# Designs tried in a protein design chat: miniprotein binders against F-box protein At3g56470. Part 3

Target 1, 367 residues: F-box protein At3g56470, of Arabidopsis thaliana (Mouse-ear cress) (q9lxz3)
Amino acid sequence: MVTRRRSKKKKKTKRKKQSSKEKEKYQTFINLPCDLLQLVISRLPLKDNIRASAVCKTWHEACVSLRVIHTSPWLIYFSKTDDSYELYDPSMQKNCNLHFPELSGFRVCYSKDGWLLMYNPNSYQLLFFNPFTRDCVPMPTLWMAYDQRMAFSCAPTSTSCLLFTVTSVTWNYITIKTYFANAKEWKTSVFKNRLQRNFNTFEQIVFSNGVFYCLTNTGCLALFDPSLNYWNVLPGRPPKRPGSNGCFMTEHQGEIFLIYMYRHMNPTVLKLDLTSFEWAERKTLGGLTIYASALSSESRAEQQKQSGIWNCLCLSVFHGFKRTCIYYKVDEESEVCFKWKKQNPYENIWIMPPLNLIDLPLFDHRI

## First folded at step 8 (miniprotein)

Design s42V (from G23 with I42V)
Fold by ESMFold2-Fast, scan of step 8:
Structure s42V (fold): chain B 367 residues (1-367), chain A 97 residues (1-97)
Amino acid sequence: as target 1 above (367 residues)
Amino acid sequence: SKVKITIRVEVTGDPEELEEFWKKIYELVEELAEKLGVEVEVYVTIDGKRLEIWVEVKAEGDPEKVRELAERIKELVEKIAKEMGLEVEIEVKVEEK
């Protein structure tokens, strides 16, 4: 089964001439309806954008192009008492309650590329779950300690998908386990322990440019390169003020950010210099919105400086009986720290919805 | 003068036995390195039924201790492998400056 290549080059020159003439025709109109349509559509929340995309081809094309730019992460809340899950869209400030019986007994481990990694501590089962399609991809069993972190490199639909965890930290060595998609079993790698203390725990893991960055509760940063089977502990330690009560690490387009939270002070924002491996304090997020949760975080580049979410940290908060989120603007020096409290890491996580939402089962319900 | 010796050990067997094997080697290698005052770096990889151990031994100003440690490590690997019924392949490389 060999796929035959089908390529014709003869019409490319004619298409370029046609495209140029079409652009000239477009530009001759002073008040274009398409400009007004795009302005209206750009103001629609994701749910309404999806509905608008069903009107006609022109609206569909405009809505899909805006989804690429304006799709925000959604926040998933996990119930402690039943198999119910709450999906929150911060752009709409609306919740949707969902039931996933297939996740009964599972806790969340990581979120990336629209997929959740779930773990059952009673059966030792690992499961990739897509809450938008309800697709399940089971993984080989692995015993994990309660505070053990696990991450993955990309969607499990890719043969390049790699699971990563640090399973043991002893006096003498660190044990790392990895699993490549379609492998028969876990691969174990052991390296000399170069961390300060045996009770160092890994709190945040991010994957960037083929490397896993692992941050400990004491601020030590370690790198694992699966292609070289190489483990290194970096010498730089993030400068933080005393009394930090939580931290978030995230990746955006190859850059690594670290945010320390405080009870009575503004957060400290740090960026890793990938050449020196030193942390540098930043006063802004450079137009980013960081959607921060304990196990993994999402980030988005905001295009409009006048946007209310420009340079913001988006955090889950409790307000009475309602779980919601708050946008905390990072560039305001005079503001006191809001009433954020460290939450159980397994209670919520940010997830990026797919761009093709119209044909998904969740929109046959109420979202 | 500086001396560096690299010992590579390759073993095939059941994963449970391979895990017991490398843990015993790791503990003994670190203990011997501490007693001789020599730096040692140990890397272990298990992929299915295949185990690979890399031991890198370094010292400055005392090449005799580095050679002594390397020989003792080789002897221990062979002894433990025999006790566990495992066949091992051992490669040793020496670099002196």
Scores: ipSAE 0.014, ipTM 0.551, lowest interface PAE 6.7, mean pLDDT 74

Design s43F (from G23 with Y43F)
Fold by ESMFold2-Fast, scan of step 8:
Structure s43F (fold): chain B 367 residues (1-367), chain A 97 residues (1-97)
Amino acid sequence: as target 1 above (367 residues)
Amino acid sequence: SKVKITIRVEVTGDPEELEEFWKKIYELVEELAEKLGVEVEIFVTIDGKRLEIWVEVKAEGDPEKVRELAERIKELVEKIAKEMGLEVEIEVKVEEK
């Protein structure tokens, strides 16, 4: 006895219903109002922001605009024992391992505008390297002392790019060497040493408004104007508390900041008054975030006070056997420490990623 | 009275010889300035095979010491250049305020 004539199948599958919902979601995201689009994109990490910028022109413009405002510097760590390099994004607490065989035997000297200045102490070769494009721009050889510092004014793709180094090997004089883009040879300038007589080394160099500012281990500040071939030692010293164990100098929009680290005290932030040449202590950065390492620094202005990166110091420092990146909020006197285990504290540097990362070898734009 | 004398020295030669030359001048000029109690500033620029030395000699209230040092510096530059087989051009500028 069979009461059934025929079994009936449902016409719509879950897979077709899911595809329809996915298509509706995609269409909704493409047609978001600009303000809502900016809120969505501002919450994306850099890698996802790059992918989003490939969707359409409106998204591309919104993503690039937000990269200008919200792209933070990345920390590069160099291994001296192999050709491996580690990129660390502090905003996402993520790292990425890279391999650059072209940098074998090189040490990092300086970072600016997405470019690294690299030096090989065995060959005396200087090299500009872009870790995002892998572009290399070799420079004329130069003999440098082990602790000698270098800086440059802007990206080597500019004809205005100027390489700079300063040393005081003899207490009687200081020696400045400069190289202008497309010059045949290094230019040497020698000036009377007006710094303290006790074995001054230059710890920090920053470029601002056409001038190189050089800070010594004794807190003496000097400036070099390459257009005038002028060297001057500025009066005054930054107020330094006893027990300082680290110093970082940075530049932001023509302003110069100095940070002193202490083992058992909160860091001191000082700003140079370019009129009086006096250092004044700052209790706020006005929304500025400073990323500092031993060789160079980067800075970012944040507009929103509710942002987690408002008035913050992000310092690549090392304490005894522990290696840490410290986030310190200047106005709140609060800190967060991130630990990683690496061998050399002077083989790390902050770098700004470029705003357009589409089709670069380091990044896959595929969904 | 305040007196300032600027001595400009130009030399063309091999970079190693130019480096030896300006180092000798620098050392001897500083020694002479210390002995005479006169303030001196020395600027050296090397660009390829061209060397330029600027020596600024200044003092308040003793123009004779400034003139004596400037003349001795000029004689020293000419002597060392001759010993090293280098041809030098020397310009002297005197300013009184």
Scores: ipSAE 0.012, ipTM 0.474, lowest interface PAE 8.8, mean pLDDT 72

Design s43W (from G23 with Y43W)
Fold by ESMFold2-Fast, scan of step 8:
Structure s43W (fold): chain B 367 residues (1-367), chain A 97 residues (1-97)
Amino acid sequence: as target 1 above (367 residues)
Amino acid sequence: SKVKITIRVEVTGDPEELEEFWKKIYELVEELAEKLGVEVEIWVTIDGKRLEIWVEVKAEGDPEKVRELAERIKELVEKIAKEMGLEVEIEVKVEEK
């Protein structure tokens, strides 16, 4: 995908530069035994871990190793009218405020591979934004309704990146628009609508193995293969119990999962059999943790039970009568609720940070 | 109260027919909007034998005027399509703020 023209100007300030007071504070720890050093560093917040990594080689190696082990998706809360944003780190259970003037007037549409897809309803502009590097990749304009869903296949830095939208504004046809790197116009494809009579809208989209999987609010699953320009509605339906008040779809290493939330019952987790296209209920995620929101999902495989985030569902949506962020342990059938600051489920999204956070502008500290 | 109505038209046909079709729609929609005193924006996308026209109508405080324009635009699109022997799909979306 064609990238935005890079700035000719180089920043003269380095992330690794520290104040005299900060240097002096860290010098007292340089001679600590390796095992004690790792214990101290493991108790530092992410921001301080990044600062500590600039002290010396031993500290750098210890800090980087700890960051790799404890990397988890971050939740971003968006303001409708401001360039202000809140970051929520579920591992630290803390918020951090950020300002992105580049996103003024934009709403979030999708998240994948560390990139956000943003849309401005006043200018009809689409923008890829990386909150960790602050890189922007503008895309051609597109008018879209509030019930139109968007997704993309991979980072816009790849020439294989594909933008995807799906709508069914009429009961007769499904309209799919795609944009591929270096194209002059959006490609529009129209297919006969073969979804259920009760179909109202598309709610979840995931990309897996070259195919977009689209879930409707009635539980119908359809797939779009952009290489074949092929649209197919799958015959199977997930076993849904009455009283569902939310559904989320996620992808992990080619596997597709569906989560149903209920007011009076525990969530159910289903996995799609890609050969039969049948859904099967799961009582364990095998160490997988799923992070789900209305607009996107992320997943992480845990090697060990660390910080309680093993076999968990992390949800940033409405659940029952509660407007909370929920951690639910699938194998223990237990939940922990955190206060929800945002009322609109479309004002937040999960995003996966890069494994190495060293040299990211987001955490730059200098005099 | 602000009202926005979007009309989406999808057509398939030969490129020459599609060009004649959207130019007629564009001229007539702008003429009608001018007569009714409403602002409109029109986008046209063509991919081979596929055409998509988006018409966005916006107004403050007079939703009946916007709705009237949208209905008349839909009628014009259907009329022109029939005269040219084209099959069209028309979608209308109403959003209030």
Scores: ipSAE 0.000, ipTM 0.167, lowest interface PAE 18.1, mean pLDDT 69

Design s44I (from G23 with V44I)
Fold by ESMFold2-Fast, scan of step 8:
Structure s44I (fold): chain B 367 residues (1-367), chain A 97 residues (1-97)
Amino acid sequence: as target 1 above (367 residues)
Amino acid sequence: SKVKITIRVEVTGDPEELEEFWKKIYELVEELAEKLGVEVEIYITIDGKRLEIWVEVKAEGDPEKVRELAERIKELVEKIAKEMGLEVEIEVKVEEK
C-alpha cells in the first residue's frame, strides 16, 4: 500500500533517449558475467547456440564449451537421387536437404570422427568426404564387392589414418587390405581362414585401441592388429536368441557393445569382456545412448538418468511416408511398441558434427 | 619340448607373378602341414614389387616333424621360384625350449 503521486508527463522527443537506453542495455547484455552467459546459452537449442557463437569472442567461447558437452550425432539419409542428402537432427526433430554433386555415383562405406568414407562402384574410386566442410580427400582405387565392408581408424587429416577392408577369397584364407595415409599402394596381408565355411561374411567393423574388431553374420568375432600384422579369431560366442533380424556393433571409450534385433521381442544387448573375450548380456548401457546404423554406429554418454535418451538405442524408422528415428529404452520391460524392419545399409548412417560449426560452409545453408 | 621354426621369404617381381607365386606356396604349404599333422601359420605381405612370406611352423612333442616340414617348405619355395624365374631370399630361424 503505497500512496500514488500524480506525475505531469510533457511530450519530449524520446528518440535519442530510447536509442541511448537500448545501447546501454545491449552493452550490459554483451558484458554479462561468464557464468550467467553459460547458464543462458546452455538452455539454447544447437541452432541458436551456433548463432549465439557469432555475436563475439566471449559468446563464441561459451557456446563452443557447451557444444563439447552436449553434441549429439546427426542422421544422414541418402535420397533416391545420387546428389541429394537429408540431414536429420534428432534433438531438434528437423530435416535439411543438401546437394553434394561431388558425391555423384558414390555409396557410403563408413562414418567416423565427422568423416564419411564413400565408394564409387563404377570407377573404383574411394573418397573421404566431410559433409560439414565439404572437404574431399581422394584415396587410391580399390575393387570391392557390393556387400564388402570397409572401415577407417580416424579422420583422414591425421597422418595415423588407416583404411581397412577384409574379405574371404576362398574357404582356405582371409585377405586383408590396408592403406596408410601417403602410402604408394594398398598393402595386402593373407591369413588362414579359421572361420566355419558357412559363416565367413563380415557385417560389422569397429576400431578400438589400435585394433579392428570384425563381426560375422553368425557372431564370430575376429581381431586385426595392423601394428603386429596379426589376425586372430576370438573364442567367445554371443548368447543370442534364435531368429535375430539384424545386429549393430559399436565402440565407446575402449568398450565393445553388440546389439541383436528381433521382430517380436526386445533387443539383446551384449558387452565384450576384453580380458576373457566372452560376451556378457547387459540390461543397461551404463548411461550410453547408441545411435545405431548398419555400416557404423555412434555413441554418447548421457549425464542425466531422467533424460529420455538415457540407456537408449536410437534407430532409423518410417512413420507414415517420412523417415525419422525412435529412442528405444534398453531397460524397458514393456512389449516392443513398434515392429523394426532391417533397412538397406547404404540408405542411412550416423555422423558426429564438429564442435566448431561457425566457420563451415554448412552454416550458410538453412537447416 | 616345443620347437618353433620361422621361415622368411623375400621375392621381387611383377605384381601378377608375385600373386601367382604366393597362392601356389600357400596351397602347397597348407597341404603339407595337414599331411604331417604339424601346425603352420602363414603371413603374406605385398608392397609394390616386393613380396614377404612368413611361415611359422610349431608343434608340441616331435621336433623332427617340425624340422622336416620346414626343410620341405624351403625346398618347395626354391622350386616354384625357379620355375617362375623369380629371385628369392630365404631366412630360417629356429627356437627350441
Scores: ipSAE 0.000, ipTM 0.454, lowest interface PAE 10.4, mean pLDDT 74

Design s46F (from G23 with I46F)
Fold by ESMFold2-Fast, scan of step 8:
Structure s46F (fold): chain B 367 residues (1-367), chain A 97 residues (1-97)
Amino acid sequence: as target 1 above (367 residues)
Amino acid sequence: SKVKITIRVEVTGDPEELEEFWKKIYELVEELAEKLGVEVEIYVTFDGKRLEIWVEVKAEGDPEKVRELAERIKELVEKIAKEMGLEVEIEVKVEEK
């Protein structure tokens, strides 16, 4: 489509001034007792924790210690008209803007271990991108259909990183392609299609214990084991009520969870029994918080209620206008809704920030 | 009430011709959907010789626009296939809720 560019005046944003008075306020806390210092730091969002860690060695050690325990996912919003990210902390209802011209023409496909998988439909270029370090790792080109989902097993800095996609789903056959680090080319495997007769698209892919779990829009769960080159469609089907308008699957420490969303009913939360491959409904997440978006999901075991997030479903853009993020408290069956920017559900994704210090200049620059 | 119309297009042929075909369909369907203000999802799968295009048109409270768009998409697919000398199979499924 040949479309003339439109200008947007998005630069009229409310920006917090980093002033000498803010530095003075932080410096007055240098002499606080250790217990009180930890209490203060534990209430800071990640951006402020990173800034605080630069004050002195004692604060640095306290901030790093708390980051190991309390690092939570951030929501990334992509702009359609510029190469800008909005990073959103749902616990504080605050955001910051970042600009990455190197991602021009790319769309996001998947997020895992602090890395984004990006695809350019005009050039067929695949790219791993780390928004915190700006590192880029290009991958071999691959033509991807519009409905095609792609996932990876772990950070591209690892030799064990595997790219996985289902390139074709016909009524008779399924074609799977994988790329393993140090491979000469994509590996192609063709399997008989044992999915339900109705048209099936893959909505969710998660990697757990060496295996890719793939969920279709009809609720079929398929399993791909790259070590055995084995494809199987699992016998169990998730019990869901009619009229679901969203589905999210996530993995946490070897356990697989599935959430069905409904317009006028409470969500259904399910856990997969890895022995029987049957789904069982759950009324509590046992302190787990699930961060769900259309392309990928993150999960975190929350230790405290200090972040304001506990035993919750944190949803990105939900079909229903003017919502930025929804916290749904599973045990309380309650939600908190925030104002939404108009955005496609596939233009946002959760990402896990690194436990290591993020480069301070990234947050000092006016962005 | 909600109306969902799914148009499935299946065609076999030379890979280069099939790529040109689905790209033309994708571009024109997106333009038509924007013009009519209707939400549409387009899915394309290709295994080297067989191309399948799925167009899913959805609306709540405005079924007339959905039906109009689906009919125009079907006509557009047939026109482009004929211009390119491709034989195409089209299936249309209508679901009313």
Scores: ipSAE 0.000, ipTM 0.151, lowest interface PAE 17.4, mean pLDDT 68

Design s46V (from G23 with I46V)
Fold by ESMFold2-Fast, scan of step 8:
Structure s46V (fold): chain B 367 residues (1-367), chain A 97 residues (1-97)
Amino acid sequence: as target 1 above (367 residues)
Amino acid sequence: SKVKITIRVEVTGDPEELEEFWKKIYELVEELAEKLGVEVEIYVTVDGKRLEIWVEVKAEGDPEKVRELAERIKELVEKIAKEMGLEVEIEVKVEEK
């Protein structure tokens, strides 16, 4: 495995000039002393912080500075009734309702680096969508089965963006399709099936250090290295305790974690040893906060040990008759549940907002 | 050999009735699967007046146990639909590898 990745991925947002109407609205605050400005901005919820960042350069710098400290992933709930979407910020416990007509007929497949991968099962169209900018990047059509998973490596604004899916699994072989941004067509590769001949669907896919890790429903871990065009199935399976009713695989800075949910006991966290490919149970996350949902996950290294989300799992699950977000503190073995009822209880995903959020339609004061 | 059985249920009706329907199916299927020691995955999608439920039943070793659970789930869906006055379309797919 000679996969080399460049670790520098800077997300730079194009700056727009402030509108005259917005300038008039905030005229009384433009000349505030720096200390008072920071105090005012620190008390604003994220939506208002984003609006404030559009006023002028000084406010923008103060707002971005605060967002660097307090930015957490947001949870998006999808509705099939009227193309309505609910955006939930767990740090502020606040909701924002949005309407994206451009996503009509699409289902969500994956989330990474602030972008959603959307699929229309009737037209076979794939679409990258950024809910913060409303940018759309269409992809060539691809037929996908209902239970088929797809992942991508990074934002589609990068020439290194790679789409990945396993299109068929037979007794003898695996068919993998990949697409690089700006390619003319999908690349197809066929490999010998080295999975444990059980019926295998891929439940979780994560991208780490140039490699896609694919976890099957039977606990087999496979990897695909696109630079080498190499497929391999790793030895061993994670230990699964009786009563497990869900699992999430997550990636953070080259490390891979697996989380098992149980009906009658606390979640189990496992970490993959990348040299032995064995899973080992962890009783602490070292300050990491993991935001996991069925299709994708996000993570954040928390700096303050006194933070309510330090060493925490934030899990978006369906529990009984209600959609639930579970906040579980790994070191304290304690949890807090917040339950919601939604039109589509199974369509939700975590997404990381960008740090530079200037003049966004999502938080436009006119809407 | 390994076996997977997929049961797809389609229903049209009022949103409130569809919600009651899939909640009953979800709870009862999960209970049956636990009693039989078989793993199931249940997917529910609601689009206005349309409901789709996908139930995947899979096991290693004993394909008869998987088939038994799938048959019981189909009977359960038909019974609840009849009690609620809903017309359902059920498709069953069997895959062996």
Scores: ipSAE 0.000, ipTM 0.129, lowest interface PAE 20.0, mean pLDDT 69

Design s46Y (from G23 with I46Y)
Fold by ESMFold2-Fast, scan of step 8:
Structure s46Y (fold): chain B 367 residues (1-367), chain A 97 residues (1-97)
Amino acid sequence: as target 1 above (367 residues)
Amino acid sequence: SKVKITIRVEVTGDPEELEEFWKKIYELVEELAEKLGVEVEIYVTYDGKRLEIWVEVKAEGDPEKVRELAERIKELVEKIAKEMGLEVEIEVKVEEK
């Protein structure tokens, strides 16, 4: 018994020394002056900022004030082996693993304003899902081909939310289906196909200023105006044809950007001239950072140049099963590659978290 | 049980021929998957000279349907490549959980 108690005492002494060090560090952190506290908190990732905000009111106020400046898109990766999702930071290791059993059997279609649009190919069910609140908003069923892209205009909590999908059934016609909040059924509109005669796959859809812009895999751009029920094919084409895994379209404050990426080439950034509908190459983003993924992309204007995300492309796309995630600085034409365990381009998507994350009911501060 | 089969196709050629090639495969694979009631995901990567197509086929509780679809996809890829005069390299990976 003396030997057993002595062994436990030695282990407790080691644990006490480690615990004392951790307690001392934690106590010192809590007792920091406000200016130093803000400096420390400003260097924390969003996850740790949310955790820190739970400590006390002073920390909460400091953390919340910094979120307005440091809120960036999160990369969500959906595991096909279980009902989990994982958060990734391009500059750090995998942050956390969460389970969403309500998304079992669903694949992600689109992301906008903190909401995901999910589709179940076995049941034909469409579902809006908010990963921060776990709110679910089911939509009327719709049969979709796997390559059929879908988008929405804004959060489903808005009465102005519009679901949109486009497909080519025959070389003579384009079929557009839309669903407005509170409608009884999907609205179907058919337009003459004025795109290229070879089979057109719509790879990218963005919503800007009341219009859906649709990019084909051949580089043709078309727009749909739901208010006028008007479909138009635009004359401009990018200098290179985009591939489905190497082309990303995003919108920022009414401007439309296109990113071309080929497996062995530097990314090319193009901006659409909304008067001529011609694409012009950009060698700088003027402080804009684009978070690109195959199904949708996010963007953020950075306030300070010393930010690691100034003038950057954060690319979650994987050009093959043994590829890396790329962080690319547009103005410096330099890249940093990160190796990831999972490499499926349609199992990941960027999402913008809400600013009031800690104030949300039922929110788990472990995120 | 869950069965996942990944078919990876590599081909080089003229950009317009490669675009026609993968679009035909995409269309026919989607049709075949719908007919067999199997879930399929298709990814295409293109670097201006080499095209890679990944076809992931999966189902729960019916591994024979997954295997049947994968075999038919492989045959379809080989047939279209031959018709278009393209030389393709095909790799198949089977994962069973």
Scores: ipSAE 0.000, ipTM 0.137, lowest interface PAE 19.8, mean pLDDT 67

Design s50E (from G23 with R50E)
Fold by ESMFold2-Fast, scan of step 8:
Structure s50E (fold): chain B 367 residues (1-367), chain A 97 residues (1-97)
Amino acid sequence: as target 1 above (367 residues)
Amino acid sequence: SKVKITIRVEVTGDPEELEEFWKKIYELVEELAEKLGVEVEIYVTIDGKELEIWVEVKAEGDPEKVRELAERIKELVEKIAKEMGLEVEIEVKVEEK
């Protein structure tokens, strides 16, 4: 990522500057919503609080630049009773409990570009929610089955935002429903079911280079091109070991990655060759770290050797009775593996903090 | 020579009725095409209260079977629409090479 240097001359300060890591932690907090920022500020030493308040405005530009380079995805845990939300920052190894009354009755569907897509199965309401700004963008109602997957192409603030879902109603046809931002109603398209022989359910959806890639529970990969209204089933199937207990699919810079998990921590990491349509097993991620969750995953490229996180899978796991996450090195041989247990897909999801500035709600011109 | 007949059906109505309508047409057209040994492709799009069904019928060496299937499809669409109280607009295009 490219950072542009400021034109102002470097000012000397009479105060001792924080260490680079302490500065990075502090700068991460300054871009949060007012209520979350206040929670974080209350946990900072008095000295750091005084510094933050004194330079709040001047630090925003530096924070945006730093977020582009250093910000990692955050993990959201959803309560089984829908009473609370736990936000985990793996870089700081800290949890924050959040209360979002506007999400009462909703379950998560997808995460992309700092936004969550939420669904209420009792009202059939769909809602885009940004946990960093608390902005809500309601969408037209849609009936969905409990296991039905849904995705979107980019932030709902863009006019190019597209919602997508796919289901096989019978073995004869595939039904695709799409919604473009600012449209009045859903668009439905029907295609012949060419997945064949066994009834397949869709487990993973990823958007890349204008196309939705859809993976079934049997390993069949299909693509949908919304610009052409074109549906195609790809011939390749992933070479995985028997007894897989879960999978994760993600996209990075036009490349599609697929990870199969097993009861023991022996994942199979695969990359799709889009020219040959063949899956190839990888022993390294080339500096990439994949933050894996069942409904959607995030990725981050390590461009500098300074990062302590590279060639890793970041996963939600159990340590005793508490949920946490770990970094598993793909290129490191381990004789002792922890046991992987498949988790409910609606219980956690990775989210990337937005790269643009977050307005503090203390001065709200939107009213 | 190859013969291709395209049947375009446009309907306006309640979304639930439109879904019932196109599902009936889809299943019956596929069954008829299989019985007659004629190749058919069916495309369905629903945009709000507007439904469009696009049926392409094609075969090599027997243009009479293609025309027979197309006419039966048209009759089927009109019959089901009438039974469901829906007004339909049907357009047929014939291309010979």
Scores: ipSAE 0.000, ipTM 0.503, lowest interface PAE 10.3, mean pLDDT 72

